# Ledger of designs, part 15: VHH binders against Interferon-induced very large GTPase 1 (GVINP1)

Target 1, 242 residues: Interferon-induced very large GTPase 1 (GVINP1), of Homo sapiens (Human) (q7z2y8r1479to1720)
Amino acid sequence: DKRLFVLSILGLQSSGKSTVLNALFGLQFTVSAGKCTQGAYMQLLKVEETFTEELGFDFVLAVDTEGLRAPEHSNKSKDRDNELVTFVIGLANLTLINIFGENPSEMQDILQIVVQAFLRMKQVKIFPSCLFVHQNVGEATATDQTMDGRRRLEQKLDEMAAIAAEQEQCLDVTCFSDVIRFDVNTHVYYFAHLWDGNPPMAPPNPRYSHNVQQLKSRILMTATQESRGNIMKISDVKSRVQ
Key: E = the ipSAE of ESMFold2; O = the ipSAE of OpenDDE; V2 = 0.75 times the mean of E and O plus 0.25 times the DockQ between their complexes.

## First folded at step 7 (VHH)

Design c5 (from c1 with Q101L; framework vhh_7d4b_2; at its last look DockQ between E and O 0.64; V2 from the best seeds 0.00; counts 0 for: pae E 9.1 > 2)
Fold by ESMFold2, look of step 7:
Structure c5 (fold): chain B 242 residues (1-242), chain A 123 residues (1-123)
Amino acid sequence: as target 1 above (242 residues)
Amino acid sequence: QVQLVESGGGVVQPGRSLRLSCAASGFTFSTYAMGWYRQAPGKQRELVASISWSGGSTNYADSVKGRFTISRDNSKNTMYLQMNSLKPEDTAVYYCAAGTLWLTGSYYDMDYWGQGTQVTVSS
């Protein structure tokens, strides 16, 4: 009877996912708070009554995952990561993709897994949304040179989409925007360090707070758009998870 | 840079009306809930009225219900407070605020604040 918006966050181990969740919602995820499956943690957040009619949903289900493994040569850890990512993306209305730093190997691995998962969702006619959160980049990347960073990310996503499309024999996919609705200018958020320096002696980074508020606003807009056509009831989500 | 600029304050006699405006810039106005707060000398800042991002839902403090009306025009990035039947106890600095406080149990405050405009109601 109550309507639910499902928000997931994915990222590599040690990628600062909890920092993003704390900044967005003040959440502290624990295993006792809502572990529903191996590797996924859930917490239910109630929408303030004055906003429920305008938003079109009554609750938000926040889904956090165990960190994905750093790149290793083990195929077993990749199989687990692929299954977890596909499950989480398939469950969520909106998925945040958390990328930490600029390590090319780690970035490639997470992007490849995510792009393949979204391609699989497209093939079964499930159309979730995504936003990219790129943390711990230089302040120049976060401030004055984000256009170059956005272009590099878009190029990498397009490369991964083309590779995935060839592997899946999907002739109509040549770039990432063919896989999912995506605009690199509105769907990518860059965060410098949370603090100006090393905590606890460092002051808060004022650009981090501003970017957090912009991300919150985009999540709200996406959730409101999604509520018009594909928001489900709490009972439907519980059944789908079980 | 985010800015919220209040205007329309002044000195008025009891029983008269004022209309406050809040002009917003530096953020996507249409995605934010907005509110008016006031602070009388020596007192804590209190919520007067709030309005959802689309204008579809409003809330008022009990002390102003039936006298004050909050509204917004998203095409002009402006929020308004129509204050009718003003009383001496309405004397305060009035602040415009913006935030995304849509979750119960969230402890995020209003994210942006204006500098305030003085309203004085005296005979």
Scores: ipSAE 0.012, ipTM 0.333, lowest interface PAE 9.1, mean pLDDT 71
Fold by OpenDDE, look of step 7:
Structure c5 (fold): chain B 242 residues (1-242), chain A 123 residues (1-123)
Amino acid sequence: as target 1 above (242 residues)
Amino acid sequence: QVQLVESGGGVVQPGRSLRLSCAASGFTFSTYAMGWYRQAPGKQRELVASISWSGGSTNYADSVKGRFTISRDNSKNTMYLQMNSLKPEDTAVYYCAAGTLWLTGSYYDMDYWGQGTQVTVSS
């Protein structure tokens, strides 16, 4: 019975989820903007045997997901998205919340769904971790703008948490950090553009690669922490999925 | 900018020792597994030794087991390779690498590479 660290990613349709996973681990999830990921796709990654004892798990299960708010599911989109997000978050030790761009409406939509899902997990005493990946952040990510961005995100998350708490009648939740362990300064990663300019002639942006490495490092840290108490066995995952 | 800088290479006679160092910068050193690779002329690059994030776990190629020792000092952002009882077959360019290594251990999975340092063992 092997031990699994489950990593999942959530985000709106065409937000670059698969690209992030591929970049992190050299995976082969479909990235094509024209092809929408349906449901959830999983890849099992074997951990080097030399390091399994130190890491505390034997495999990484990477879970790519269908984009949220997909036009194809416009009529059933909310309920389906909620179910999907709840499932994916519940399954994972760590969920990457992928945000693309700076559209406030889109950001609000995904945050609302995600926060509600985490609150549901808390209610059933499941405490997964999450990291936010905010992609396509303009170069002007001056330290100051990043700080402002983080502040805004935190405020929005707190707002969503309050709303969700009211809906779920959770009196002990007033902010997002009451729902899940979260620090906006350490759990949010801003990604540069993948390309330095406009494809197809644009070269890869080296900053993107650097951002990926930073995220990877954080994922590893989280994985090692989770292995100390919350690591699942394959049999546990099977039971949870059923 | 991420940098891995190897040092300590050179020309030595068989049976002698060398100590390689890899100085890392530009990333959180303690969150990366590290390794030494080598490439001899006309041969493929091969893993020599790897070391976990904490240094608690090490792996060696069979050809160097018992002769080479990999270590790291996270406080100095430096990895080392003590090479004892060197043989002509150890002649290669030695590369420092950083990565997760927790997937396959293949050099293809490495995230960062040094420029390499030449080690020549000859009488």
Scores: ipSAE 0.414, ipTM 0.721, lowest interface PAE 1.5, mean pLDDT 87
ESMFold2 (binder alone), look of step 7: mean pLDDT 83; pTM 0.845

Design c6 (from d9n with T31R; framework vhh_8emy_2; at its last look DockQ between E and O 0.48; V2 from the best seeds 0.00; counts 0 for: pae E 11.2 > 2)
Fold by ESMFold2, look of step 7:
Structure c6 (fold): chain B 242 residues (1-242), chain A 123 residues (1-123)
Amino acid sequence: as target 1 above (242 residues)
Amino acid sequence: QVQLQESGGGLVQPGSSLRLSCAASGFTFSRYAMHWVRQAPGKGPEWVSSISGSGGSTNYATSVKGRFSISRDNPSKTLYLQMNSLRPEDSAVYYCAKGEQWLTSDYYGMDVRGQGTQVTVSS
């Protein structure tokens, strides 16, 4: 009966993913903040009644995941991470992919898991959305760094998509945009720092608040687009989580 | 231009009550959630309370639950915070803040805040 937009964030441990959710929504993720299953913490946000028909949903479920473990290559750790990512991406309408800093090995591990999960969703005709949030990067020469960073991320995503496509024998997938709807110019957001994720909420820095507002606007736009066929009922979320 | 003006602060004794007001202008007040946030000297800001645009949903920090009451009067574009049983740890500058257009008081996102009003609770 009530419609739910599910927003989650994925990233490695210590990557600041809870900080992104807390900056966006002022959330505190504790035992009392939500339900926990398969390493996910959840909190339900109610949409103002005046907007529910315009937006197409009544609630937002904010999902904060336990961080992925990538510092050591092992099959057991990858199996657990793969299960968590599959669950979170299969549950969420929109997933934020959190990248913290510039460690290439950690970035590749996250991207590999994420791209594989999205390719699996495509194969079962589930069409989730993603946005990338890249934290703790230098902004000193602003436009050059962001353009170069976007190009490098796009190239890496295309590499991972090609690898996943070969492994899954999907000949019609050659780049990441073949896996999901993605535009590196509109789906990637850069932050030097975000607010601390603990209550009380840190006051907004005007420069970083603008970037947060832009991300919120994209999330809202994605949520209204998803309401046309992908929004789950609360009962469906309970079944999927259990 | 969005303007928020807090008032009603002052110096009071522990156990006293105060009512803060926030006069809003420059936006359609009833379409936005509103918040109270406070900041003590040398500390980061602390969320206190939120209320939905319609006034139908409220939420409170655990440190003030049961003692503080948020309300709004949409015709007069005024937000209120009734603070009862005040404690020395409630001393802070209190800010009202304009929230997001589409989410209710169950989240803490904030767009704009006022200049604040000082509340001091001491003997």
Scores: ipSAE 0.000, ipTM 0.252, lowest interface PAE 11.2, mean pLDDT 69
Fold by OpenDDE, look of step 7:
Structure c6 (fold): chain B 242 residues (1-242), chain A 123 residues (1-123)
Amino acid sequence: as target 1 above (242 residues)
Amino acid sequence: QVQLQESGGGLVQPGSSLRLSCAASGFTFSRYAMHWVRQAPGKGPEWVSSISGSGGSTNYATSVKGRFSISRDNPSKTLYLQMNSLRPEDSAVYYCAKGEQWLTSDYYGMDVRGQGTQVTVSS
């Protein structure tokens, strides 16, 4: 019975989720903007044998998900999204919340669903972690813009937490950090463009690679911490999926 | 300092075979997954193949699966890529790259790559 660290990613359709996973682990999730990922796709990543004792797990299960708010799905899309998000967050030790662009309305919808899902997990004594990945951040984003972005995100998350708390009758929740362990300064990563220009002629952006490495380090740290507690076994994952 | 040096490239006809080598130094070779990547003119880098530190696990891009074989000799710190049934579309500069220590496959998280060796497949 091997030890498993489960990493999932959520985000809007065509937000670059698969690209992030691929960049992190050299995986082959479908990146095509034209093909809607249906449901959840999983890939098992083997940890080097020499490192399993230090890390505390044998495999990483990477979970790619269907994009949220897919236009192809009518009024039933919200319920489906809620179910998917709840499932994915419940399954994972760590969930990456992928944000592409700065559309406030779309972002708010995703955040509401995500926060509610985490609150539900807390109620059943499941404590997954999350990291935010904000893609398509321009190089010129002055330190000031990033700080402002973080403040705005934190504010939105706190607002969503308050709403969710009211809906779920959780009186002890007033902010997002009451729902899960979260620091907007350390749990939000801003990613540059993947390419320096327009593909296919554009070279890869070195900054993107650096961003990926930073995120990877954070993921590894989180995984190691989780392994010191209740590491999931493959058998446990099967029971959760059923 | 991590150093990687590719060799074995050349001009060959379609259907022919080549064997690439990569000499590694400056790190504990057997503890790291190793990778081959290639870049054709006007195209972005493409992952080709990966092998775990022990050599027990290998992965291939769909485009080369069944034709290419990755292997390694840890005592000599050498990575190999056997390329069979070569096609014009395989023409590229081929690079070996050092992976992340704890992962068996890590294309975009590669740490260091060599200078590359040119492979040209033409009739």
Scores: ipSAE 0.134, ipTM 0.561, lowest interface PAE 1.7, mean pLDDT 86
ESMFold2 (binder alone), look of step 7: mean pLDDT 81; pTM 0.824

## First folded at step 8 (VHH; framework vhh_7d4b_2)

Design f1 (from c5 with N59Y; at its last look DockQ between E and O 0.11; V2 from the best seeds 0.00; counts 0 for: pae E 17.6 > 2, placed apart)
Fold by ESMFold2, look of step 8:
Structure f1 (fold): chain B 242 residues (1-242), chain A 123 residues (1-123)
Amino acid sequence: as target 1 above (242 residues)
Amino acid sequence: QVQLVESGGGVVQPGRSLRLSCAASGFTFSTYAMGWYRQAPGKQRELVASISWSGGSTYYADSVKGRFTISRDNSKNTMYLQMNSLKPEDTAVYYCAAGTLWLTGSYYDMDYWGQGTQVTVSS
């Protein structure tokens, strides 16, 4: 009876996924057996009634995972991580891929899992959207002033897509944009540090607040455009997650 | 210019009540979600309660749920916080804030802030 937009956040443990969700929606996220499905925490957000018609949906389901591929588990649980990532991406209308800091090894590991999961979704003709959120980077990379990080990410995604396409024998995939709708200039968001100094007395970093607003606007625009044809009803979500 | 002006703060004994008001000017009040935040000395500012632009949805921090009630009167451009059963841990500067976002706001989602009003629960 009500329309639901499903937003997922995917990233490594302690990568700031709950911080991003709280900043976007005023949410607090925990991972527990009583509130999780396969390590995913879900929270239902009600859209204020004066905006329901403008947005085209009544609720947002926020799905957060913590502990996805912790460093101490990196060699033991790749199949488990792949299944969780596939579940999270398959459930969502939009997936935020959260990358914390500038650690290239962690970035490559999460990108490999993400690209493989989206390729599997393409094979079953599910086409969710994604946005990349790169948190806790220097202020120069947290604006539109530097294209080097975007170009490097695009190259890495294309490399991973080509490798995954060969492994899955998908002849119509040569780059990441063949897997999902993606434009590195509009689908990647960089976030500065939260504080201008040391908490608890530090003021909020105004660039972080600006980054949040930019991302929020893009999420809402994406949700509005998807509401035209494929926003599901709450009853449809029950059947989809079985 | 945008202004948010808090009033109604003061010193009260535990178990008593206060009602805070936030008078808004310089923007279209009815298109903004509103919130009450508080900050004790040396602590982070925290969300206490928020209310949608129509007043149809409210949010409360667990520490105040059942004791505090947020409301708004769009015809008077004013938001209120009724604070019942006050405790010493409620002592803080209370700020009103306004943002255009469609959900309950976090600290980082608010565009405008008041100067604050002191609430002290003592004895």
Scores: ipSAE 0.000, ipTM 0.114, lowest interface PAE 17.6, mean pLDDT 67
Fold by OpenDDE, look of step 8:
Structure f1 (fold): chain B 242 residues (1-242), chain A 123 residues (1-123)
Amino acid sequence: as target 1 above (242 residues)
Amino acid sequence: QVQLVESGGGVVQPGRSLRLSCAASGFTFSTYAMGWYRQAPGKQRELVASISWSGGSTYYADSVKGRFTISRDNSKNTMYLQMNSLKPEDTAVYYCAAGTLWLTGSYYDMDYWGQGTQVTVSS
């Protein structure tokens, strides 16, 4: 019975989730605009045998998810999204929250769902980790944008935490860090554009590659810090999915 | 800018020893698995040895097991390869590499590469 580290990604439809996963691990999730991921798609990655003892797991289970707020899902979209997010977060040791762009309303909706899910997990004594990936960050204002972005994100997360706390009657939660271990300075990654210009003529953006490497490093750190008690066996994952 | 700079290569006689060093910069060294690869003329690049982030785990190719020792000093951002009992078959360009080797894959899974250092073992 092999041990699994479960990595999942959540984000809006067409926000580049699959692209991120592909870039991280050389995966082949579908990234085409015409074919959106439906439900959850999982890929099993074998860990190098030399490192399994140190890491405490034998495989990484990468979970790509259907984009949130999908247009094809009308009035039931919110409930479906909530269920999906809860499921994915509950399944994962680490969830990447992918944000594309700076649309406040869309961001808020996603954050609310995410924070709610984490709060629910906390209530059942599940403590998964999360990292935020904010894509489409321009180079010219990268430093300022990231500082301001972090501040804004933290504020939004705290706001959502307060709302979620009220909804779940959790009086001891006042900020997002009360819900989950979180540092806006270390758990948020800003990604440049994948391309330097407009495809197909645009070359790959080296900054994107660098961003990917940074995120990979963080993922590894998180994985190594994961409690052995939280590492699931394949049999456990099967039971949770069913 | 990420840099991996190898040093310590040279020409030695069989049975002698060399110590390779790889100085890393431009990334968080302690969060990367490191490895030495080598490429002999006309052959494919092959993994020689690898070391985990903390240094707690090491891997050696069968051809070098017992003769080579990989180590790292995270405080110095440096990885080492002690090569003892060198053989002519060890002649190759040795490359330092950094990556998330926690996943099974080829050397293409490495993220960063040095320029390589020539090791020649000849009588």
Scores: ipSAE 0.294, ipTM 0.669, lowest interface PAE 1.8, mean pLDDT 86
ESMFold2 (binder alone), look of step 8: mean pLDDT 84; pTM 0.859

Design f2 (from c5 with A33V N59L Y107S; at its last look DockQ between E and O 0.02; V2 from the best seeds 0.00; counts 0 for: pae E 14.7 > 2, placed apart)
Fold by ESMFold2, look of step 8:
Structure f2 (fold): chain B 242 residues (1-242), chain A 123 residues (1-123)
Amino acid sequence: as target 1 above (242 residues)
Amino acid sequence: QVQLVESGGGVVQPGRSLRLSCAASGFTFSTYVMGWYRQAPGKQRELVASISWSGGSTLYADSVKGRFTISRDNSKNTMYLQMNSLKPEDTAVYYCAAGTLWLTGSSYDMDYWGQGTQVTVSS
């Protein structure tokens, strides 16, 4: 009876994932008690009743993972991250992939896990949506949404897709856009630093607030499109993972 | 009835440390984003640090990054601020705040506020 939009965020531990989720909340949502489940924290957000018909859903389930960690020399950490990513992507209508601009090697490993999970979803005919959020970038980058950064991310995603396609024997996949619906110009968002200027009088950075509102608008638009097509009722959420 | 009670403020010499605590009651602590704000006389309140529901994500003002550490213990309904290497510029009233909405650190994101505790760095 109640319609649920599931939003997940993935990223490295301490990468600012919860800050993005906190920044995305508006006056239209009511936060409920948080839960820690299987390395993920979930928050149920109630949509204000006056807007539920226009939006097409009654609740948002925000899923914040424990945080993906750099692979240790053993396979145990990678296996756990694969299981967590598969769970989160399989559950979510929309997944945000949070990149903080730190440690390129760890970022590459996270992208590989994410690409493999989306390829697995494609194989079972599940096509979840995905947005990339690159945080804590310079003020110029946040305002002009750099072409170089987008190109580098797209190239890396394409490399990961080709590797995953070989491993999964998917001959029809040559780039990341073959795995999921993706446009590097509309599905990648850049966030400025939270504070503008130098101490002691630094106000909140207006460009960060603008970036948050742009992302919020895209998320709500995606959720509204899904509600007009195929959004889950709360009773069906568990079965989507399997 | 919601209450946020700060403690641990005082007068210290530059370079020393203080630990602030905020005891919360009257709401489900684990569902709230928590933050520390400070206000010097004649200035606007500014964010010092904030911490997510679970404690998995933190945010610091640049002026305190590397010196201050925010933490929370959801089993004790308490948030902490460890303030190391204190400077005279850190002198202010420090406020505990809680909110269900978190947008960019603006004070309007916070629903509840404590009365504040004075921190004075002098000598």
Scores: ipSAE 0.000, ipTM 0.119, lowest interface PAE 14.7, mean pLDDT 68
Fold by OpenDDE, look of step 8:
Structure f2 (fold): chain B 242 residues (1-242), chain A 123 residues (1-123)
Amino acid sequence: as target 1 above (242 residues)
Amino acid sequence: QVQLVESGGGVVQPGRSLRLSCAASGFTFSTYVMGWYRQAPGKQRELVASISWSGGSTLYADSVKGRFTISRDNSKNTMYLQMNSLKPEDTAVYYCAAGTLWLTGSSYDMDYWGQGTQVTVSS
């Protein structure tokens, strides 16, 4: 019975989710809006045998998901998204929340669903982790903009937590950090553009690569911490999916 | 900026020892697998040794097993390679490398590389 670390990614359609996963693990998830009937694509990645003891798991299960709020999905799209998000978060040890751009409305919708899902997990004593990946952050990496961005995100998350708490009648939840362990300074990653300029002639952006490495580092840290607690066996994962 | 700076290379006679050091900066050292690679003239770069995050696991090329020892000090952001019983065949440029790669089948090599340090073993 092999041990699994489950990593999933959520985000809007065409937000670059698959690209991030591909970059992280050298995978070839279809970047195109390919709709899996189940709403998720999974790849099993084998951990180097030399490191399995130290890491505490044998495989990484990478879960790519269908984009949220897909225009193709009519009025039932909200419920479907909720179900998908809940399923994916429930399945994963760590979920990457991918945010593209600064559209407040889209971000709010995703955050609400995500926060609610985490709250539900908490209620059933499942404690997954999450990291936020904010893509398409302009060159103005001014420390100030990033700080402002983080503050805004934290505020929104707290707001969504309050809403979710009210809906779920959780009186002890007032902020997102009450739902899950979260630090806006360490759990949010800003990604540069993949390309330095306009494709197809633009070279790869070295900053993007650096961002990917930072994220990988955090994923490893998270995985190591998780392995000391609740690493799932394949059998456990199977049970959770059912 | 990520930097890996090798030191300790030089010219030695066969049977002698050298200790290489790699000073790392610009990244979270403890979250990276570290390794030594070498490239001899006219040959491909090859793995010499690698060490896990905590140092609990190590890998060695067969050609250096029993002679070389890789270690790391995370408090100093430094990796070491103790090279004993050096042979002429060990002559190469030795590179320090860092990576987050811990999966099999990855097309990726190490993420960061040093500039290398020359080790020459000659009588």
Scores: ipSAE 0.515, ipTM 0.777, lowest interface PAE 1.1, mean pLDDT 88
ESMFold2 (binder alone), look of step 8: mean pLDDT 84; pTM 0.863

